# VH-VL binders against RING finger and SPRY domain-containing protein 1 (RSPRY1): the designs that were tried, part 15

Target 1, 184 residues: RING finger and SPRY domain-containing protein 1 (RSPRY1), of Homo sapiens (Human) (q96dx4r300to483)
Amino acid sequence: LFLKEGRQLTYEKVNLSSIRAMLNSNDVSEYLKISPHGLEARCDASSFESVRCTFCVDAGVWYYEVTVVTSGVMQIGWATRDSKFLNHEGYGIGDDEYSCAYDGCRQLIWYNARSKPHIHPCWKEGDTVGFLLDLNEKQMIFFLNGNQLPPEKQVFSSTVSGFFAAASFMSYQQCEFNFGAKPF
Key: E = the ipSAE of ESMFold2; O = the ipSAE of OpenDDE; V2 = 0.75 times the mean of E and O plus 0.25 times the DockQ between their complexes.

## First folded at step 4 (VH-VL)

Design G59 (framework fv_recibokibart)
Fold by ESMFold2-Fast, scan of step 4:
Structure G59 (fold): chain C 184 residues (1-184), chain A 119 residues (1-119), chain B 108 residues (1-108)
Amino acid sequence: as target 1 above (184 residues)
Amino acid sequence: QVQLVQSGAEVKKPGASVKVSCKASGYTFTDYYMHWAKQAPGQGLEWIGEINPDSGDTNYNQKFQGRVTMTRDTSISTAYMELSRLRSDDTAVYYCARSDYWGEYFDYWGQGTLVTVSS
Amino acid sequence: QIVLTQSPGTLSLSPGERATLSCRASQSVSSSYLHWYQQKPGQAPRLWIYYASSRATGIPDRFSGSGSGTDFTLTISRLEPEDFATYYCQQYGSSPWTFGQGTKLEIK
């Protein structure tokens, strides 16, 4: 994990000495597979499966990246602990008032089960999607290959608790996460 | 080239413990689950359990739960399986095996370690 | 746990013949979780077919896997002398991982 500050972006790796930054195998829905190093996820069913990462952030500015492995439907972003994985009902990250998600397949931003279009092209294999959480300004910013969208602020109107990096995967979709072990 | 090299054959008395090693080379040790399987003489394969070499987390077959302990040492890319309170029916060849990246099938196997339990 | 039953237990054939080996699961298994291994006496098992139908690296195209649900098949279209071995099916549709009891392919 990294913090950024000032006009000259300086990233400092944050020490999570008791907890490794990865996808949380204890906070994942039934049919989602997580790689041994905790940095890749794949859905093994036609259902909509979800996961949260192992760390929770409640202050500062945070960033992670995803590399698109398959270009199908995924909703990826930030969620609080109050966001429920209702995967049997087809609800994932962005489908309640406690999460906000980027969907690069359908070109949508999701919040509270409501979507709006965004101007990024459809993601493709090898693309990098960035997820910035700014708890000082109370906003989220999504990037596709370095190109940013306007900030999202909706989730902060009802959410008090900390945020986890989180993702939902449809029908056999897969992506790789980078929480700062590799340079951004 | 991926290679898994196991420790040599052992002869133990009933009630003793045995610890088998499996040294990995040719890949990033922490990126793939390591598994252990048992094959009694003239019998088929039986899965004992798995270890995530990165986290150290283990998952054991209930049949061996309470008697098996799996560990690893990332500094030397070596996995270990210890089986305690040995019985005559523990006489078998024990294999370490690497699963694929997703942990679904066994793409590389060690040569096997014969453990004989006799009075 | 899911029980895999292989049949026949022993199959005696001559080189040049077609071999069909069956693996039946006690409950439905996704093809993504059914795999086959070859083992020769005194040797470790070797991955042969994965995801029910994909050949492992170096495996001749005379070997094919098929099936879905509870019924899976390993077929060898034209046996070569080197193909006589024991074949095991394996699943990871649910924990624990289980293997079939094996089909021994022997020269008639």
Scores: ipSAE 0.006, ipTM 0.521, lowest interface PAE 13.0, mean pLDDT 85

Design G60 (framework fv_ficlatuzumab)
Fold by ESMFold2-Fast, scan of step 4:
Structure G60 (fold): chain C 184 residues (1-184), chain A 119 residues (1-119), chain B 107 residues (1-107)
Amino acid sequence: as target 1 above (184 residues)
Amino acid sequence: QVQLVQPGAEVKKPGTSVKLSCKASGYTFTSYWMHWVRQAPGQGLEWIGEIDPSGGDTNYNQKFQGRATLTVDKSTSTAYMELSSLRSEDTAVYYCARSDYWGEYFDYWGQGTLLTVSS
Amino acid sequence: DIVMTQSPDSLAMSLGERVTLNCKASQSVSSYVSWYQQKPGQSPKLLIYYASNRATGVPDRFSGSGSATDFTLTISSVQAEDVADYHCQQGYSTPWTFGQGTKLEIK
């Protein structure tokens, strides 16, 4: 995690040991398995399972990454507390007005259960996907192996209470999260 | 070649504590979790707990929580299990075993240490 | 806790016979079952992981199958060196639990 300060781009690295930034085992749907370190998730059912991280941000500029372990359908991004995990109905991150998600398998950006295509190639095992949330400019930017997409702004037109890194996994899909313990 | 080396045997009196060792070699010690599993004579395998050598995080089987303590020494690539308040029912072979990050199966096992608790 | 139950407790086979060992979970464990071979006086050795994947160095006469609650380990042509206890384990949720073992002997 990094904070942006001032007109020039300056960042302060957040001490993760004090905030324990990880996937939240108390804010996860039934069939999603979270690793002991809280940094990897895998769906263990033929369903769409979701999780939010332990840390909520309401100001500044924040960034995290995931490493693609399996290349199937996952919707990964940012969600407020108001985003519901309606997994039995096939709704995950990006499927309501309170979340926005990157889908590297289908090459789509999801917001409010509506998708639009993006120009990144399909993700593959070992790829790094970046997720920038800029609460000052009210935008989200997605990166694939360092290559950025145009900013997404629609989610900020809704009621905003604070954002969590969040992800939804289709059947047996898996990825690893980096909230700043490893260099970006 | 991955190796987990354990002492052959320990004998302890009831009410005492024991600290068993497991020395790892042939891989990056901090990249895998270390588990402890015991087997009483003629019985099945029973999982005690796990430790991440990189961060020191531990998880215990509730049955052993409070009595078992798992630690590591990264400088010697050695894992330890301390078991306190020993009873005769703690007589068993104690194995260390390695797993990946998920902890779902154990790909390499130590030889085992036979702990005998007797008066 | 998930209870793993193996059957039979023991069996004696003739060399070259096909042998089947069973393992039942008290609730669904998907495909997260592993099998271990433990020869007399030795530590357990991983044979099968994720129900059907053979571990490195394990002969192809060993195979695993099953899902949900019912799992099977098969040895297609039993050899003298296969005399051992065989243990199943679920890797679905902690605490990790093992069956009581099946003892395989040769007649």
Scores: ipSAE 0.000, ipTM 0.466, lowest interface PAE 17.0, mean pLDDT 84

Design G61 (framework fv_umesolerbart; at its last look DockQ between E and O 0.02; V2 from the best seeds 0.00; counts 0 for: pae E 8.6 > 2, off the site)
Fold by ESMFold2-Fast, scan of step 4:
Structure G61 (fold): chain C 184 residues (1-184), chain A 119 residues (1-119), chain B 107 residues (1-107)
Amino acid sequence: as target 1 above (184 residues)
Amino acid sequence: EVQLVESGGDLVQPGGSLRLSCAASGFTFDDYAMNWVRQAPGKGLEWVSFISWDSGDIYYADSVKGRFTISRDNAKKSLYLQMTSLRAEDTAVYYCARSDYWGEYFDYWGQGTLVTVSS
Amino acid sequence: EIVMTQSPATLSVSPGERATLSCRASQSVSSYLAWYQQKPGQAPRRLIYYASTRATGIPARFSGSGSGTEFTLTISSLQSEDFAIYYCQQYYSWPYTFGGGTKVEIK
């Protein structure tokens, strides 16, 4: 995670050890399994399951990464607390006005249940996906193995609430999260 | 059917002021960002200003900063451009344009209203 | 600002021929590029967005390609109604900028 400070743009990695930045076992849908260390999630059902992380950010510039474990359908990004987990209806992160998500399997960006194509190739096992949230410029930026997509701004039109790292997983999909304990 | 209808274009002397309006119909106006784009006679397109659905984000071309003010009234489904300190170089057809759902490219345009700045 | 350069300024083609229009960005705009068609006395209309996605109602003879800084609009078999001015536009960063236009006219 990085923090912007000062007149000139300076980004510093934030130590989140005291916050215990991880997937939130108290903010997860029924059939999503979270690892004991809180940094890996796996959908154990033929359904669309969702989770938010334990920390909420409302100012500054923040970044996290995901390592793709399985290459199927997942929608990963940022969501406010107002984004609902409507798993029984097939809604995930990016399917309402309060979240925006990167989908590396279908090559889509999702906002408010609307999708648009992106130029990244389909993700594969071992790929690293980056998620930058810039609350000063009101934009989100997605990276695949360091390759940047243009900023996404739409979600900031609907909400000024704080954001959580968040993800939705289709049938039996899995990924690992890095909130800064390992180098980016 | 999406419709955007501009009005307010007129002949104005240099240094004068003018207010343009755009009436929207056929869609949920407060779900979309709106823009003004202009075109000088015989010239190309120039983006002038952007306003988000809630008026929370507003951008201007450098050529009009400090002189033009974009605004909207969601209850009236109308977009406005208040122009002050007009110059001969502001002579153009002014188009009201709707951003696509993502706030990016322009998916619908009005017919335009002509502003002529001349002595 | 990102400068968009279109070439040629004027393209003369006969009906039934292929027309190829170029658009260059001064820095990478990824795939965030749109093409608009403007006929004399009319407002512009959307043609292509996200570099290669055809807008609803646009005939299949229109196609867009490219990414980064180099983009192309192709009209595979020019019809009489296609004689117009075509503009490219980047929506990668503010301010949004247009190319100078390419006029497609009868040879």
Scores: ipSAE 0.006, ipTM 0.521, lowest interface PAE 13.7, mean pLDDT 85
Fold by ESMFold2, look of step 5:
Structure G61 (fold): chain C 184 residues (1-184), chain A 119 residues (1-119), chain B 107 residues (1-107)
Amino acid sequence: as target 1 above (184 residues)
Amino acid sequence: EVQLVESGGDLVQPGGSLRLSCAASGFTFDDYAMNWVRQAPGKGLEWVSFISWDSGDIYYADSVKGRFTISRDNAKKSLYLQMTSLRAEDTAVYYCARSDYWGEYFDYWGQGTLVTVSS
Amino acid sequence: EIVMTQSPATLSVSPGERATLSCRASQSVSSYLAWYQQKPGQAPRRLIYYASTRATGIPARFSGSGSGTEFTLTISSLQSEDFAIYYCQQYYSWPYTFGGGTKVEIK
């Protein structure tokens, strides 16, 4: 979702409604449960379950937020359609060269199945995690309760556009997405 | 045992060209980003260039852009720096430096190879 | 580009004493800061990364602290092998930059 400054909520809702941003029940691994309104997901399986949202971003600057419902292991970020969900092998978002993910439980940034520490504290229930994709500067920026990490750029060596908001969930993990329907 | 061995340093005239090599051993070369860092005699350290594990991202210091080209050959476990249009201020010991997959800090350094640009 | 400023340029210290080296960034680099040691005629070696994490094999007398724009390397109870030049380096954003160095000398 495009970052907006000072706009009325009703104007923002009309703009976002034409995109219909929600989790895509047709672009999801086998065992992930998605809420009826399409904004909340939970894993009830022992495998690492993944989902993409319904829209693809090809240009501009986009932002969405996630509310942490459970504080366990989730990998949340951005993925292209080329990113594969390998749930029985433990491969999800951030585990290939077509995706990059923030892990607030283990305090890691994931790309191409490799990780590095980040300086944010472990996320807690109720925390707000922000996800910015800047396709002009080819960078991804992660926020925890408004606190920014350095930009991540490695995924752009493999792809430059065609990203979806995406997430992967360990057993019993759950979060709620905000693609702009609620104020940031 | 991680080893990085630079070679190809020489005395060259201003405007000349030189190719530096760095032979890597003791680690999986394809898992690491690589850098060149230089140090003029009696001076501090200056980062020169970076190349990602797959050559997908390449960066240069402003002082060398357009004149130096970094490359790597993962099959040969080798890093290269092609230098052209050399100037007196390029005189330095050139170090091959390994950084992690993310290209962050420099965890291992070679012994360096001396490049002298002088008449 | 982010300018890294080290102070003092030279620090004269007796063996067994504590040395405190400062590094300042022109803008926040979060915790993406490393410290290197360089002895005469040798390549640099990494001491500290992520501002405070000691590299494997580095003695406990070396410690790093700080975040944002101000960082410190502390060497407790200096040994004869610790007299060297120390550099800080930010890896927050390109281009990566080094400080000018602090030379730790025998008083």
Scores: ipSAE 0.012, ipTM 0.620, lowest interface PAE 8.6, mean pLDDT 85
Fold by OpenDDE, look of step 5:
Structure G61 (fold): chain C 184 residues (1-184), chain A 119 residues (1-119), chain B 107 residues (1-107)
Amino acid sequence: as target 1 above (184 residues)
Amino acid sequence: EVQLVESGGDLVQPGGSLRLSCAASGFTFDDYAMNWVRQAPGKGLEWVSFISWDSGDIYYADSVKGRFTISRDNAKKSLYLQMTSLRAEDTAVYYCARSDYWGEYFDYWGQGTLVTVSS
Amino acid sequence: EIVMTQSPATLSVSPGERATLSCRASQSVSSYLAWYQQKPGQAPRRLIYYASTRATGIPARFSGSGSGTEFTLTISSLQSEDFAIYYCQQYYSWPYTFGGGTKVEIK
């Protein structure tokens, strides 16, 4: 995860230069493959598989990006530790009150198992999706190739801190994460 | 840009030895598994050997097991294939091929180096 | 080892026509199947992986389908640069194996 520039930043308690977030192989559903460097995920099962990253956001403004490798159904966004990933039951990010997800395939935003449409076109292979978490303003903002959506605020009625970058994958879907290892 | 450049191909006699090298550039070498794949003249592709990013997993085709040794130097971004007890049927263009992150399909290939085993 | 069989060995097709290449596995390889293109004097190039996913930069006229033991590579409208040998490869289990290849030539 990377602290987003251009906003009031909270540097008081965190040395951001030493933060290296990656997909958490210890917090992943059974059939999701994580790359050795922890930045790419691929679902090799028919189940809905999920993963959270290693870094917990408790304050400030954070940003990460995802490159779409396959253009199928994925739900990517933010989830707390209270989010339950039940792959056998088809639960993923955005299916509970402790997570919110962007779905570029179906053009939906997911929260608490409810979806609403967004105005972005369907994502394509090679597209970049941006994820901004602003805990100061209590909002999540999604981007597609730099185009911004209206802020999502509903999740903050249930929780205000402790968010992880997270993603859920339908079968044979794949994406690459950038938590700051490369310039945005 | 991802580049793989093989070298070391030569004419050798049966029973001889030869060491092939592959120089990698344009990517983080130690993130990827590497392979050797060969192609006899006018024939199809044959996987030869696999080595994981940390050399923890190594596999060989039965046709070369016990005779060939794959290795890598991540600091030098180089892949190697030490060939011994060479046979006529080992004559082929040898390609260096990068695997995807999970060591499955081959996403990038070098141009190959020719090994000829003949008396 | 899993034996991969490609058919036909040679496919003669006119420019602009549809080309259909078959690849059969001796046992199920699920969707762990890749296709490669090789032109004379060149290294192979990845076209398809996971049976149906096009690699980056591969034209839309190339498509892969199938699962289990039967797979197909389709070139919807053959272009002059598409005349080459095509190989399928399973990566379901070691040792990884290739098909014998299908040569697509101009009719």
Scores: ipSAE 0.506, ipTM 0.818, lowest interface PAE 1.0, mean pLDDT 93
ESMFold2 (binder alone), look of step 5: mean pLDDT 93; pTM 0.936

Design G62 (framework fv_umesolerbart)
Fold by ESMFold2-Fast, scan of step 4:
Structure G62 (fold): chain C 184 residues (1-184), chain A 119 residues (1-119), chain B 107 residues (1-107)
Amino acid sequence: as target 1 above (184 residues)
Amino acid sequence: EVQLVESGGDLVQPGGSLRLSCAASGFTFSSYSMNWVRQAPGKGLEWVSFISSSGDYIYYADSVKGRFTISRDNAKKSLYLQMTSLRAEDTAVYYCARSDYWGEYFDYWGQGTLVTVSS
Amino acid sequence: EIVMTQSPATLSVSPGERATLSCRASQSVSSYLAWYQQKPGQAPRRLIYYASTRATGIPARFSGSGSGTEFTLTISSLQSEDFAIYYCQQGYNWPLTFGGGTKVEIK
């Protein structure tokens, strides 16, 4: 059940065609600009700006990818609806008990405002970051260009709510989301 | 300062029941999963049970499954272990232990409470 | 269940010497492994988590290494307070399991 190379899947791709999977313009902080197609975001301010996607998952195994457009500070991962976007206080996803985030600029995994170093190199423009949510095994797995980190489990200790793909962006940071319209 | 204080350990006869409590202070109890770990006299550590921060995910060691029930009260900042059908092999010091943010490793432990099951 | 095997059962060393303790998992636990120190009459104290991350307040002479199935705890220059029983523990899968312990005693 693991993606090992580029965009080849070793598990069945999720079909979200009945629900258009995109960044949610009704669940986004003030200064984050979302593209018209809903798959690209850029921060236009000096604070953390945050967004959740339009779909919520509460069972099964789910995967999405992000292509790094700028290599600065972003915290990208999964969040429940109980995770608050406290941008004015500098909090983004991974900064409460209801979200967990991958930070490829600082080489950190964030959960509950606590960080843990990871072994992936700093991300660079053009890199693909993968986000697997396994609700059967209660774990999250992060990938950089197909290379996986050990599973993260702690967020499942604090929540039973459904998860949204979610991201927080520092000043002028930008990335593109792939929720399955392109091959993984 | 993080503190975990166990209570409720006693001498009980085989087949008896006992309830252990753990009082937590110095941290946001509702943000952490909690565990019970036991140690028989002169023996090693044995994990007994886990409860998630919400209380919705619970796991038990096979040796206690069906006999022990873990629970928590986040408003009271307390963890519990209800033990039934006690056996001589359940004799141990029972520790309350907190899982850290990054996994099921125990960053803080209580002092332990002794349960003795004997005729 | 994942079985954790520690070796040796007892390690006799003199103060100032290096001690190396081994822990083997019956299947891969990735890096989800912790080490604990327990002194007589006391609760265990966490030394290392995530295989190689030293817990807050733990002296630099303690170091952990390994991933997958083979792990080591090294104490580079034993102090008198380091004579204790050491346990490894996997946090990877249910049920959580501990090794049988290694007793570090004075030679």
Scores: ipSAE 0.000, ipTM 0.484, lowest interface PAE 15.8, mean pLDDT 84

Design G63 (framework fv_ficlatuzumab)
Fold by ESMFold2-Fast, scan of step 4:
Structure G63 (fold): chain C 184 residues (1-184), chain A 119 residues (1-119), chain B 107 residues (1-107)
Amino acid sequence: as target 1 above (184 residues)
Amino acid sequence: QVQLVQPGAEVKKPGTSVKLSCKASGYTFTDYYMHWVRQAPGQGLEWIGEINPSEGDTNYNQKFQGRATLTVDKSTSTAYMELSSLRSEDTAVYYCARTDYWGEYFDYWGQGTLLTVSS
Amino acid sequence: DIVMTQSPDSLAMSLGERVTLNCKASQDVSSYVSWYQQKPGQSPKLLIYYASTRATGVPDRFSGSGSATDFTLTISSVQAEDVADYHCQQGYSYPLTFGQGTKLEIK
């Protein structure tokens, strides 16, 4: 797989049941490779490489899953279109006020480049991580193999322009996404 | 089991265009990138471009940008490469080739179509 | 563009000899180098990928090594059926590029 030069998404409000949800090859940083079906990503650099999915949600309750393929550093969660991919500076999803991310390797939740510990064990190959976005209650909930953490709410204090599933990968890390084509 | 079937040969005049086919079988066509690579007589291999059969996204070697057009027909599991404004230097064997899932190495190759461009 | 340079251009070996073929990338390609065997009149066949992983069905006498810019394909004991052109290729960045090839002949 080869990367296209990354571009910012045009803002879209869509119904997930009527579109093919996948990682967006037009909204991906230089050294992140995306599979042909858009459901797997792998980083080929020592920098933090990032991607957003093709759908944007601004109302309702949404959920997706990731299967851990490698257990190293990744920050995975939700980001608005205002979150920048500053991969050469080491910033990923969760490192600005427009994104919030789960880090199962370091056992941290990231928001606005600040972290706090969480009680889940370190993720392992084959683990399933869940990402719930509740725009009615203004909260995000992270799950490891079905076990939930307390809700995260800080990201909703910033201007909300709609959220994309988003992820950042360090040094050769890889995971597989499930946006609802497979049962949760 | 995996097969990429190409026609044997084509002869074209300079200035015309050609559309080469590659019929895939033995795997799920939309799960792997399809590439086109050419080899001029006695020379090395040269990458032309790739297509994602699921979404239709393409990437081209800049040398062929504007002259090569890659397409697929999912209903027949067939990939196509159209090359326009043919010149004698385009005389070569043209291969379709599948890459691994990540698009990094060629695990299966077609038998190649010999394109001859002459008067 | 990443330029892949192979050496030597051609070599002739006696049966049973150890053969080494070299491939140099103009910039760091990590381990994203593959080797292909092309016998006369045939399409290329994958031998090695990710610098050192042998493809299914490839005899143990073929091995690959290297990283960054310098890569080697080794045939531990050359056989008559190994007469072919050998090509290296980088999958690190666009455009995909191949070396010019090394022709292996038996004396």
Scores: ipSAE 0.006, ipTM 0.579, lowest interface PAE 10.7, mean pLDDT 85

Design G64 (framework fv_recibokibart)
Fold by ESMFold2-Fast, scan of step 4:
Structure G64 (fold): chain C 184 residues (1-184), chain A 119 residues (1-119), chain B 108 residues (1-108)
Amino acid sequence: as target 1 above (184 residues)
Amino acid sequence: QVQLVQSGAEVKKPGASVKVSCKASGYTFTSYWMHWAKQAPGQGLEWIGEIDPNSGDTNYNQKFQGRVTMTRDTSISTAYMELSRLRSDDTAVYYCARSDYWGEYFDYWGQGTLVTVSS
Amino acid sequence: QIVLTQSPGTLSLSPGERATLSCRASQSVSSNYLHWYQQKPGQAPRLWIYYASSRATGIPDRFSGSGSGTDFTLTISRLEPEDFATYYCQQGYSSPWTFGQGTKLEIK
């Protein structure tokens, strides 16, 4: 996780010596496989499966990245603990009032089970998707290969803190997470 | 309630300096870049430069480099632009404007300060 | 320096008509970095459209922005009396930030 400093996309790396930022194997739905290092996830079933990371943010400006491994349906973004993994009903990240997600396959932003089109092209294998959470301005910004979308503010009418990086994966979809151990 | 309030109109002689202030309120002053723009009578907008109120770092348009100095005072949430060696073609309305978080567009503007340079 | 050229310089129309304003860049600008402002005489500019197509808070849906690369358009589907103003495009793609010369929308 990095803190953005100033306008010139200068990031200060957060010291994670006391906090291990990875996908949380204790906060994951039944059929999602997480790699031993905690930075890859793959859905191993014909279902919609979800996970949250181990790190919770309450203030400041935070950023992480995902590398697309398969280009199918995934909803990736930020969620609080109040966001529920209703996998059996087909609901994931972005499908309640406590989460917001980027969908690069269908070209949609999801909030409270409602979607809006975005202008990014469909993601492809090898693409990098960025996820910025700005708790000072109460907004989220999504990036595809460095190109940003307009800010999303809807979640902040329901909650202003307690966010985790989170993702939902359709059948056999996979991606890799970068929480700051590698350069952005 | 974001507000940017600028100092009043100034009349200066050629060769003098002018210092315009811009007082910010309604947001965290150090979290957004502050910009200055020039609009000559009947003309369009021209970007002069920017300052990061947190670090004090500045970037100036080369056209004004060497004549413009931007500063800020975080204790009173105020940004300043000083333009030296004034010429008649410096007669203009000068605006301060807050950029978005990324510094790419200007979401709030001051009311403008008319600077007149005459003999 | 990226030069933005707006056309027409002046557009004379009546309320109820459609307005189309053009902004052309001297080099490619990502649609994520082209923005529009409205300015009325004696007033500061106001952010109107950002990232080529997103309306600023409170801006009516009769306003839309589009375009990519070097060609961008601001469209007003049905002019209201309060829409008559000067519109400026601006690029935030590379420093120095630059504005177009403006298109003045005036009543016929």
Scores: ipSAE 0.000, ipTM 0.479, lowest interface PAE 15.9, mean pLDDT 85

